# Designs tried in a protein design chat: VH-VL binders against p04169. Part 2

Target 1, 76 residues: p04169
Amino acid sequence: GLPDGVEDLPKAEDDHAHDYVNDAADTDHARFQEGQLCENCQFWVDYVNGWGYCQHPDFTDVLVRGEGWCSVYAPA
Below, E stands for the ipSAE of ESMFold2; O stands for the ipSAE of OpenDDE; V2 stands for 0.75 times the mean of E and O plus 0.25 times the DockQ between their complexes.

## First folded at step 1 (VH-VL)

Design m02 (framework fv_murlentamab; at its last look DockQ between E and O 0.07; V2 from the best seeds 0.00; counts 0 for: pae O 12.7 > 2, placed apart)
Fold by ESMFold2-Fast, scan of step 1:
Parts: sequence; C-alpha cells; structure tokens
Structure m02 (fold): chain C 76 residues (1-76), chain A 123 residues (1-123), chain B 106 residues (1-106)
Amino acid sequence: as target 1 above (76 residues)
Amino acid sequence: QVRLVQSGAEVKKPGASVKVSCKASGYTFTSYAIHWVRQAPGQRLEWMGWINAGNGNTKYSQKFQGRVTITRDTSASTAYMELSSLRSEDTAVYYCARGKYDFWSGYSYFDYWGQGTLVTVSS
Amino acid sequence: DIQMTQSPSTLSASVGDRVTITCRASQSISYIAWYQQKPGKAPKLLTYDASSLESGVPSRFSGSGSGTEFTLTISSLQPDDFATYYCQQYNSYPWTFGGGTKVEIK
C-alpha cells in the first residue's frame, strides 16, 4: 500500500532518478518498449488523479505520474 | 568475503523435481538479488529467474514459467531453486549468482557466482 | 527477446597477442557485461555497463562499444586468459547471453 504521509509528497520532475519522465512519450531511452508506463509497473501503487506512489527506493520521496516511465521499469 | 555455496550434484529420472540450495555469506543477504542461470553441456548460459532476497518477489523466464519456483529463507541466508517435470534436456550445471545494478527491479549483471550444481536427468 | 551474437565462435591466439571479441545485439542496448569461463568453473565477471572494469580484474581487459556492437579487448594475452568469453545484456528482460567465444592456443 500507500505510505503514511503520501498526501505530502511532491510530484516528481523529469530526471528525478533512473531517467524518469512524466510522459513516457518523451523518452529516448534504450530500455523503453511501447506500452510501458508507471501505472503498469510492479512498483506502482495508485493514489489520486493519475498520480501514484512508487515502491522503488529511489522514488519514495515523490509521487510519479501513471503515464510516466523510468529505466528500471519492471512489468507487473 | 562474499561466498555463495550450492548443494551437491543430483541424478533424477524424467518427470521428477529437483531443489538446489544456495547459501550466502559475507554480506547482507536481504540487500541483494539472487539469480539462477543454467548451462547445459557445451551450451551457452541461460537465465532462469530471480528473487529479491529482502521481500521475496520473484520473476521467471517465460521458458521456465510454471516449472520453476525460486524461494529464500532469510534466517538461513539461503536461496532455493526448484525445477519440476524434469526432462533429459534439463541436464545442466545450475548456478546461483548475486545480482548487481538494481536489485529492487532485478536488472542485473552478476558479480559473484556459486560453484554450480550438476543435475543429470536420465532414464 | 534480445539476441546476443558472438562471432567468431573460436579464436586462436598466442601469448602477447591483442585479442578483440565482438558481441552484436539484435537491438540497440546500453547495458552489457562480459564474463570469462574456464572449463568446470563458474563464470567470472570482467566488465559491466559496457566499459566499467570489475575490481580485481587485470587492466589488460577492457570493454567498449555502444548501440548494437560491443567488444571485449585483451591488450596482451596471458596464459591464464585461454578461456571462453560470454557477453550478457541486462537492458531488457529476460537477460540473455551470447553464444561464447573460445580463445584457444595456436
């Protein structure tokens, strides 16, 4: 689940960690494959308005966008 | 020093299951991934799957999905790989290896390897 | 799956030679490691992230390349270097290995 204090987390900016982008369409990364999104990644926990929590240790300080992507994407 | 020590060789009949162990020492077991890679005689290395030793999450190669089960015991610092419905083409040396790069996602190269366990499947 | 092709399968060399082993990926990648394997032994990590040398590996080993073509170079072959070498991509699941290049004595 969602962690205590999730309501106080800021939204991630592009390049937060692991070549993160808020819009998967913006990435040129070699790991990217069509259809990969934060919202279908194994670390995704849905929260509100298209934003969610990422359980990966490098994203515990931000909310990530469901339509986003990063280089350590792992399919659910 | 980091060590991964595997259980001894096994001889099995077709249709049987085998369970290989991999005991880790010299590092914090729950902070790394353990992967399983096999090599049939004279063949290339073949990745089978991995486990996050901390949370127990696993991911398997599609080729082995449904036949392989990877588990771990954090109190014993030991990972296990069980392969069922054995066939003659499963005859191989099975290695456990420590995943480096990002153990949370499983993206890995392998910095330390177990010595290997020969599994022979014959009738 | 990403296919990793090593060609040639065998390479004959003499001590002191400069040896270059090639690995080609079926699609552009950025994350590749190289391993050395001797008969009856587990693989040993040589390089990762294409060009990073693993601690304790002799400096005569180096990795290079980008995109789809990668190389492992041994600048001055030593007797201890006759072995089979494998590349491995960790760009995309599932992880895949090359077919191996056996470096044998002439």
Scores: ipSAE 0.277, ipTM 0.850, lowest interface PAE 3.2, mean pLDDT 92
Fold by OpenDDE, look of step 2:
Structure m02 (fold): chain C 76 residues (1-76), chain A 123 residues (1-123), chain B 106 residues (1-106)
Amino acid sequence: as target 1 above (76 residues)
Amino acid sequence: QVRLVQSGAEVKKPGASVKVSCKASGYTFTSYAIHWVRQAPGQRLEWMGWINAGNGNTKYSQKFQGRVTITRDTSASTAYMELSSLRSEDTAVYYCARGKYDFWSGYSYFDYWGQGTLVTVSS
Amino acid sequence: DIQMTQSPSTLSASVGDRVTITCRASQSISYIAWYQQKPGKAPKLLTYDASSLESGVPSRFSGSGSGTEFTLTISSLQPDDFATYYCQQYNSYPWTFGGGTKVEIK
């Protein structure tokens, strides 16, 4: 679930961790496959306006974009 | 069982190109990445790059950028590594290896390897 | 690039000995794999994620460490274990290997 204070979390920037991008279309990472998005990742918790909380330890301090992607993507 | 079988030894002149093949079997080829790693005589292993066998995306070591090309043929379950502008320092055994993704790092170690292909570059 | 310094380069030991190989990284990292390689053969994966044992690998092999120092331990060396061992980091591009440790018979 969403952590307390989620409303105060800043939005992640590109390259926050694990080659994260706010737009999956921007990555040329060899592991990326079409259709993989934060919003369909195991770590995803929806929040507001296309942004969500990522339960991965390296993203607990930010909001991530549903249409984003990172190299630790795991299908839900 | 998972197997990677590489093409045979090559002997090349400086300035030439070499293309090594790696045929995979025993698993869904398009679900994994193939890495290329070389080892010069008496030297440490050296990572060259990888390819996503599913979509063909590649990542190269900066050392080989512009000189190495990794490709795959999904219909043949085969990956290829082409190295151009060969020099004597490129003499090495070249290995293909299957990348096993790590859930936390997002990167991979190598759980299965080809038998290696010796490439000799000599005048 | 992350440099992996492996020590010792050569290690002489006897069957039954406890063997420890060290790998030091030039910066703090988390993801290390260890491989065994015999002459004329491809490397064989032993451990990953610093301490996870690959399926099918004998339990006498173990990996440990954190930060900049990692170790591979063979609790009781067997005849089949005489080989060269390599560490590898996959924390940051490019992936890099240690220089290797040759474990030879005393």
Scores: ipSAE 0.014, ipTM 0.728, lowest interface PAE 7.6, mean pLDDT 92
Fold by ESMFold2, look of step 2:
Structure m02 (fold): chain C 76 residues (1-76), chain A 123 residues (1-123), chain B 106 residues (1-106)
Amino acid sequence: as target 1 above (76 residues)
Amino acid sequence: QVRLVQSGAEVKKPGASVKVSCKASGYTFTSYAIHWVRQAPGQRLEWMGWINAGNGNTKYSQKFQGRVTITRDTSASTAYMELSSLRSEDTAVYYCARGKYDFWSGYSYFDYWGQGTLVTVSS
Amino acid sequence: DIQMTQSPSTLSASVGDRVTITCRASQSISYIAWYQQKPGKAPKLLTYDASSLESGVPSRFSGSGSGTEFTLTISSLQPDDFATYYCQQYNSYPWTFGGGTKVEIK
């Protein structure tokens, strides 16, 4: 689930960690495959207005964009 | 240099258990996963499971669930794999390997390998 | 489980030859690595994520492919390249390896 205090988390910027981008269309990373998004990643917890909480430890201090992507993407 | 050094060869009877050690050096042990992979004579490599060396969480191949236990000792920078209820088909070289892709998800390929430990199970 | 089928199982080649080894997955995947293994030794990583070359691996090695078909190519075979090669998928548990391709001296 969502952590206590999720409403206080800042939105991630591009390059937050692991080559993160707020829009998957902006990556040219070699690991990227069409259709991969934060919102279909195993770490995704939906929150509000297209932003969610990523359970990956390197993202616990931010909200991530559902249409985003990072290089440690893992399908559910 | 990253090194993974495994314990020596073992000969076991069917029904016994074996515990293989894998001592890591040259990197921060608790920041990587350790996977166990075996290779029976003349056969392909077979993934057995992994451990997150930082928090001790494990995931096992369903084939070995109930027979394999992977543990670690962070103070010794050492991972262990124990396989119980040994059968002759468990005769193989057992490798530990460092996972590279993602420490937390366990999805991985293996950039450094131990030298392998031959376990022979014979009656 | 995702099955990985390698071909050929054995390949005879001469120094200087271009060698291509194929790995076929039982379903579409994105995450595949290739390893070299010599007798009595642990596997050595060559490529990952289908086409990325591991640091320190000679540039004559390259990986390619998508979907269900992947290749490892050695552009000009060297004496050190006679070994067995394995593919490995890390798309879905359990991680699975191909059956191997032994590259022998012709």
Scores: ipSAE 0.014, ipTM 0.729, lowest interface PAE 7.8, mean pLDDT 90
ESMFold2 (binder alone), look of step 2: mean pLDDT 92; pTM 0.946
ESMFold2, look of step 5: ipSAE 0.006; ipTM 0.662
ESMFold2 (binder alone), look of step 5: mean pLDDT 92; pTM 0.942
OpenDDE, look of step 5: ipSAE 0.000; ipTM 0.695

Design m03 (framework fv_murlentamab)
Fold by ESMFold2-Fast, scan of step 1:
Structure m03 (fold): chain C 76 residues (1-76), chain A 122 residues (1-122), chain B 106 residues (1-106)
Amino acid sequence: as target 1 above (76 residues)
Amino acid sequence: QVRLVQSGAEVKKPGASVKVSCKASGYTFTRYAIHWVRQAPGQRLEWMGWINAGSGNTKYSQKFQGRVTITRDTSASTAYMELSSLRSEDTAVYYCARESPYRWGGYYFDYWGQGTLVTVSS
Amino acid sequence: DIQMTQSPSTLSASVGDRVTITCRASSSVSYIAWYQQKPGKAPKLLTYDASSLESGVPSRFSGSGSGTEFTLTISSLQPDDFATYYCQQYDSYPYTFGGGTKVEIK
């Protein structure tokens, strides 16, 4: 679920952690597979306007973009 | 049974290039990444880079950026590592290793090739 | 880059001994693996995610630790265990290995 204070979390910047990108189309990472997105990752919790919370310990301080990607992607 | 089988030992002159192969069997090649790690005689293991066998996307260690090229052939289930502009300090055993299945975001190396000795001498 | 420091660099032990090898990271990491390497051979995975034992690895091997300090323990050393052991962080790129700990016969 969504954490207390989710409404105060800033949107993630590219390179926040684990080679994070706000647009999966921008990654050249070896781990990337076509179709992988934050919004279909097991850590994703949908929030608002295409942004969500990521339950991965390294993303607890930001909102991540649903169309984003990072190297710790795991399919939902 | 998962196996990674590497090409044989190479002897090269300084300035040459070497291309080492790593043939995978016993699993779906395109589902896993292959990493390359080297070890100079008596020294620590050193990570060089990796390739997503499905997409062909690569990531290299900054130390090797510009000299290393990692590729793969999906029809042959084979990954390749080419290192150019060889120096005597590139003398090492070069290993390919398979990335583990995802587990909480970390990727360790669950299967290794037997290693390929590359000797660079004048 | 995250630097991995192993201690001791060499350790002399007898069959039946409890052996502990330490790995220190220059910054906090969550993902550590341990590998065993015998002369002339490729490394073999022992533990991952600090404390998870790889399938097929004898239960006398165990990993522990968090943050910057990690250990590999062999509870009762066997003749087959004389080897060099390496820790590896896979938390961030570039992946880095410790300098190795050689476990040799006392």
Scores: ipSAE 0.013, ipTM 0.743, lowest interface PAE 8.2, mean pLDDT 90

Design m04 (framework fv_murlentamab)
Fold by ESMFold2-Fast, scan of step 1:
Structure m04 (fold): chain C 76 residues (1-76), chain A 123 residues (1-123), chain B 106 residues (1-106)
Amino acid sequence: as target 1 above (76 residues)
Amino acid sequence: QVRLVQSGAEVKKPGASVKVSCKASGYTFTSYAIHWVRQAPGQRLEWMGWINAGNGNTKYSQKFQGRVTITRDTSASTAYMELSSLRSEDTAVYYCARGYSSGWYKEGPFDYWGQGTLVTVSS
Amino acid sequence: DIQMTQSPSTLSASVGDRVTITCRASSSVRYIAWYQQKPGKAPKLLTYDASSLESGVPSRFSGSGSGTEFTLTISSLQPDDFATYYCQQYDSYPLTFGGGTKVEIK
């Protein structure tokens, strides 16, 4: 579910937490595997304009990009 | 009235850099985003990147990443786009355009545009 | 990248004609804008959010569509409407434009 106040959350910047990148193509992280994206991660909740809420505790203060990636990625 | 006024035409040699300005008036500059779009002669519009005028955060198209830098001066209500390592295929009209970018809203549409700046890159 | 394909690339029309221009996205998008561009000038916003008419734009212009297929319609073409029209998706980065449709005199 989307939290109350989701409309006030800013977009994440690269390096927000866990080596987050707004574009998965930009990561050079050893744990990355082709095809992994925030939008197919178990923590993803779609919201608006390609941005979504991430239920991971370290991302509750931002919106993350569907095309993004971070090192705590887990498949849905 | 909302206006975006750009700097004048530039002629550059290959390998040079160009910096185009976009001066905003008629609205609260820091409440909107400025996007940069180019159009080569006879070609389609091509999005380059944007800046949130309030917080200074930028996002660039991957094609231009490493060559483009977008900045703004809130005191002057002016946005800037600098493109380095110019090539002949960078010859285009460069536009600034106002967009709405509040983090999770629409990234456009572009409701007001600058008049365009012709940048010619030739030897 | 989401590719925006416009058709036709060029169309010939007469004053008073109904003109329809199509824009197809390579994947589903929620937000489409249409712009009019005349030679030597910056684009002008006509419609946004697929179907919303920009303030000050004549009511003969309308946008429609959803998902991957969108249209701009001019219900009764006027002399001032001969121009090139571009669609744009602003749902996903990078923002992308169609190739343009030139509306010219028949």
Scores: ipSAE 0.000, ipTM 0.625, lowest interface PAE 16.7, mean pLDDT 88

Design m05 (framework fv_murlentamab; at its last look DockQ between E and O 0.12; V2 from the best seeds 0.00; counts 0 for: pae E 7.9 > 2, placed apart)
Fold by ESMFold2-Fast, scan of step 1:
Structure m05 (fold): chain C 76 residues (1-76), chain A 121 residues (1-121), chain B 106 residues (1-106)
Amino acid sequence: as target 1 above (76 residues)
Amino acid sequence: QVRLVQSGAEVKKPGASVKVSCKASGYTFTSYAIHWVRQAPGQRLEWMGWINAGYGNTKYSQKFQGRVTITRDTSASTAYMELSSLRSEDTAVYYCARVEYRSSWYPLDYWGQGTLVTVSS
Amino acid sequence: DIQMTQSPSTLSASVGDRVTITCRASQSISYIAWYQQKPGKAPKLLTYDASSLESGVPSRFSGSGSGTEFTLTISSLQPDDFATYYCQQYNSYPYTFGGGTKVEIK
């Protein structure tokens, strides 16, 4: 689930970790496949207004965009 | 040293279920993923699915979705793979293998010894 | 699903020979590994990320290639290299393996 203090997490910026992008359309990464989004990744926990928490250890300090993507994407 | 030790061989009847264990040692279990791969006699390796050992999230190959369940016990550093509704074509050696994912998805770097599951009437 | 095709299916070589095994992906990939499997044993990782050698693997093994064509090379075949070799892509889910290449020592 959502962590304590999720309401205080800042929104991620592009390149936060693992070639993260806030808009999946912006990635040129070799692992990207059409339709992959943070919101259908197994690390995703929905939060509010298209933003969510990412359970991956390198994203615990930010909110990620549901329409985003990163190279450690794993389908839910 | 990193080690994955699997449970022993099983013989099952069609329609039964089998649960194979994979006990990890020599590393922080919850920081890695465990994948399951099978190999039928004389055939290629076939990926079945994986579990994030820390959070417990799973992903299954579509071919096995609905029949496979992968779980883990963090206190025992053990992953499990249960396959239900067994058919003769499920006869195979089943392997667990470790995957590092901190900096990127890596290959299956350490493997268990394998568990032979035989399904026969 | 990404299809991985290996060639040849079987190869006979003498100790000291240079051996090359090819793997072709049905689409461009960057993340491929090679494994060695001996009869009755689990696969052992040899190379990953196309060309990175796994720690503890003899330097006679090397991986190369990009895009859709990848090669595993054994520069001087040793008796311990009798085995089946598999390529595997971990670029996309589901992960897929090649059909294997059996290397027989003459």
Scores: ipSAE 0.113, ipTM 0.812, lowest interface PAE 4.4, mean pLDDT 91
Fold by OpenDDE, look of step 2:
Structure m05 (fold): chain C 76 residues (1-76), chain A 121 residues (1-121), chain B 106 residues (1-106)
Amino acid sequence: as target 1 above (76 residues)
Amino acid sequence: QVRLVQSGAEVKKPGASVKVSCKASGYTFTSYAIHWVRQAPGQRLEWMGWINAGYGNTKYSQKFQGRVTITRDTSASTAYMELSSLRSEDTAVYYCARVEYRSSWYPLDYWGQGTLVTVSS
Amino acid sequence: DIQMTQSPSTLSASVGDRVTITCRASQSISYIAWYQQKPGKAPKLLTYDASSLESGVPSRFSGSGSGTEFTLTISSLQPDDFATYYCQQYNSYPYTFGGGTKVEIK
């Protein structure tokens, strides 16, 4: 679920961690495959307006974009 | 039971093209990727590229970029590898292999039986 | 590209022997698989993610290692194990294989 204070979390910037990008289309990472998005990642918790909370330890301080991607993507 | 069955051996002249097929069965075709790997006589395995069977996007080894085309027919659960401008050094056994498409963190878990392609004048 | 250097190229051993094959990567990697190949046959997956054993593979096979050095071990070689073994990295494109190790009967 969403943590307390989620409404105060800033939006992640590109390269926040694990080669994160706010738009999966922007990555040329070798591990990226078409269809992989934060919103269908097992760490994803939907929040508001296309942004969500990522339960991965390296993203607990930000909101991530549903159409984003990072190299530790794990299918839901 | 997961199976990948490839088309039969091919004999081609230099400059020609060859298209090898790989028919998958025993699993949901569109939930996986198909990789192509070749092996010349007495040589190591050489990765050529892959296709996401669901979305159809591909990734090619730079070595074969412009000469290889990987496609799939979801209705037939079949992947294809076409190699053009054949040369003698393309003589090899060509394999298709399965990998989960939702991540590149997986090995090649099931392989086709291989297709020998001989390029000779 | 990541080069995979496999050693030895050929290994002579007897049934019951402990066999170790090494694979060195040109840079630090995390994702290594090992395959067994017999003449005229396709490779068969043995281990992946460096140390995970593929389902159905005998427990005498094991993978280990990290960084740039990885090993495949056969704790007690069986007659069915005489074959060529290959390591492979799937850490980045292009995927690359080792040169192979032929395990033959002494």
Scores: ipSAE 0.018, ipTM 0.741, lowest interface PAE 6.4, mean pLDDT 92
Fold by ESMFold2, look of step 2:
Structure m05 (fold): chain C 76 residues (1-76), chain A 121 residues (1-121), chain B 106 residues (1-106)
Amino acid sequence: as target 1 above (76 residues)
Amino acid sequence: QVRLVQSGAEVKKPGASVKVSCKASGYTFTSYAIHWVRQAPGQRLEWMGWINAGYGNTKYSQKFQGRVTITRDTSASTAYMELSSLRSEDTAVYYCARVEYRSSWYPLDYWGQGTLVTVSS
Amino acid sequence: DIQMTQSPSTLSASVGDRVTITCRASQSISYIAWYQQKPGKAPKLLTYDASSLESGVPSRFSGSGSGTEFTLTISSLQPDDFATYYCQQYNSYPYTFGGGTKVEIK
C-alpha cells in the first residue's frame, strides 16, 4: 500500500536510481522491453494523476511516473 | 571484434538532406543503442540523439528536433542518421557510437570512423 | 543544458610528467566519462562513472571527482598520450561534452 506521508513525497527526476526515467520512451537501456512501465510493475502502487509509489527500497523517498521505467522493473 | 563502419564522405548543397549509415558487426546489434555525435572543424563534440536498436525508440537533442531522424534496419545491423535542411554550419564529422550499460551508466565504448559531411555555400 | 567547462584548453608536457585535466559541470552530476581523441580518429573511451577505468586502458589513467568538479590524471605521461581529451556528462539530456584539452609535446 501507500505509505503514511505519501502526499509529501517529491516527484522523482530522471536518473533518480536504477536508470529511472519519467517517460519509458526515453530509455535506451538494454533491459527495456516494449510495454514495460512503472504502472505495470510489481512494485507499483497507484496514487494520483499518473503518479504512484514504487515499493522498491531505492524509491521510497519519491513518487514515480506511471509511464516511467527503471532497470529493476519486475512484471506484476 | 566490435566494429562500426560508416558510409563515405558527402558533399551537399544548402537545403539538401544527408543520410549517413552505420553498419555494426562483432556483437548483437539489437542489444545496444546507437548514438550519433558530430564534430564541426575545431569544435567540441555535440550529441545529436540515439536509437535503441532493439525496440526502435529514439531520443533527439532539442537543437536538432525536426531536422534529424535516426532509424535502423535490424536485418542489416545498420543504423542511419538523416539530417535535413542542411546549412553551412552543419559541416562536420558525424560519428555513430555504441552505448555501454556498465553499472547502469551510458558511456560510448565503440565509435565508427566518422563521416565527413561538407555543406558547400 | 549542463555546461561542461574543461581546463586547460592546451597543456604542454614532457614524457614522464604527471598531467591533470579538469572538468567543471554547471550543476552537480554523477555520470561523467573521459575520452581521448587523436587527429583524424574517433574518440576512445578512457573512464566512465567518474572513476571507473575502461578495459584495456593503461592504469596510468585515472578519473576522480564528484559534485561539479572532475579530473582526469595521467600519472606518468607516455609518448602515446599526446592527444586531445574530452569529458562528457550523461547525467541528463542533452548529453554534453567539454571543450577539450590538447596535450602537446613540450
Scores: ipSAE 0.013, ipTM 0.724, lowest interface PAE 7.9, mean pLDDT 89
ESMFold2 (binder alone), look of step 2: mean pLDDT 92; pTM 0.944

Design m06 (framework fv_murlentamab)
Fold by ESMFold2-Fast, scan of step 1:
Structure m06 (fold): chain C 76 residues (1-76), chain A 123 residues (1-123), chain B 106 residues (1-106)
Amino acid sequence: as target 1 above (76 residues)
Amino acid sequence: QVRLVQSGAEVKKPGASVKVSCKASGYTFTSYAIHWVRQAPGQRLEWMGWINAGNGNTKYSQKFQGRVTITRDTSASTAYMELSSLRSEDTAVYYCARDLYYRGSTPYYFDYWGQGTLVTVSS
Amino acid sequence: DIQMTQSPSTLSASVGDRVTITCRASSSVSWIAWYQQKPGKAPKLLTYDASSLESGVPSRFSGSGSGTEFTLTISSLQPDDFATYYCQQYNSYSYTFGGGTKVEIK
């Protein structure tokens, strides 16, 4: 689940960590494969309005966008 | 050659703190994560926490939250795990282990381990 | 947390035997690693992502399974293989390990 205080987390900005992008279509990373999105990643916990919590240690201070992507993507 | 070398055995009294070091060599330290895993005598491996060696961000197991602090020194390529308010139940071998996630693989399995540090807590 | 249960807890075997160790997760997982631990030593990675063999690990070791049931197989047990084996799930932050299976001399 969602952490205590999730309602106070700011939305992530591009390049927050691991070449994060809020729109997967914006990435040129060599690891990216079509269809990979934060919302189908193993670290995703859905929250509200297309934003979620990422359980990866480097994203505990932000909300990530469901349509986003980062280089430590792992399929759910 | 990748190596993780840990500090030597410690004997502590209940209520004390212990700080174990893990010195990395043979790879770019700041491109990987270091996890801490302990094993009490005859018991299973137990995950304690994780540090991104590049930015210093940490995540701890709920069981150890509030008692464990993981840090690193990038100039020394060394990670540290400090456990406070020691109890006899904390007697265990403490391991550091490297996470291969920066190579784009699935994270959180451990390809290289330190040799372990025995921490004994007794009165 | 996801609980990992290994069976058997202890297994007696002879050199040349085919050994199978089972690991069961309390809920469905996709990512399982297996480790070998010899007395007084740190664990060594054998397999990851259920079935991928780590570089440098002998081909007699193999992992298989999906969902909640996973196995580690040693096709022809060697003297160097008498050790305790642990499974680990890494689908959630707890990264829980199984209780271990000790493979000992018959």
Scores: ipSAE 0.007, ipTM 0.660, lowest interface PAE 9.8, mean pLDDT 87

Design m07 (framework fv_murlentamab)
Fold by ESMFold2-Fast, scan of step 1:
Structure m07 (fold): chain C 76 residues (1-76), chain A 123 residues (1-123), chain B 106 residues (1-106)
Amino acid sequence: as target 1 above (76 residues)
Amino acid sequence: QVRLVQSGAEVKKPGASVKVSCKASGYTFTNYAIHWVRQAPGQRLEWMGWINAGNGNTKYSQKFQGRVTITRDTSASTAYMELSSLRSEDTAVYYCAREGHWSRGFTYYFDYWGQGTLVTVSS
Amino acid sequence: DIQMTQSPSTLSASVGDRVTITCRASSSVSYIAWYQQKPGKAPKLLTYDASSLESGVPSRFSGSGSGTEFTLTISSLQPDDFATYYCQQYHSYPYTFGGGTKVEIK
């Protein structure tokens, strides 16, 4: 689930960690495959208005966008 | 059985280009990325770059950016690495290596390697 | 770039000995792989994600560690284990390797 204090987390900026982008359409990363999104990643926990929590250790300080992507993507 | 088979040794003069091939078999080529790693005599392994065999996207080490080009041919299940403007310091064994499957999560480790291609750059 | 430092550079041990090789990262990392390279051959993956043993690798090999210090252990050294061992971080680009540890059988 969602961690305590999730309501206080800021929204991630592009390049927060692991080549993160708020819009998967913006990535040109070699690992990207069409259809990969934060919201269908194994680390995703849905939260509010298209934003969610990411359980990956490098994203615990931000909210990530469901339509985003990063290079540590793993299918749910 | 997974195999990566590389082209044979090359001897080049400074300023030339070399193109090394890496033919994959025993798995679905387009489901994996291929990396290129070199090793100069007596030196450590050095990562150069990689290609997603499915979509053709590439990423290169900054040190090699502008000199290295990685491509693939999906019908031949073959990856290629071309290094241009060769210098004597480029003398090394060049390896192709398959990345771990993305379904395992963070997977920039190399589970199968080609046999290596010695490239010698001398006048 | 994250620097990977291995120690020792060379070690000699007897068959049956427990051997430990250390790898230190210049900053905290979560993703380490270990490789074995025999003379004239390509490297072979032994472990990934610090402690996960690759399929087909003998159980005498194990990886451990977290943060900046990682180890590869061979619990009962065999003659087939004469080789150079390399660690690799894949936490961040560019992916970097240690300098290698050469294991010599007495």
Scores: ipSAE 0.020, ipTM 0.740, lowest interface PAE 7.3, mean pLDDT 90

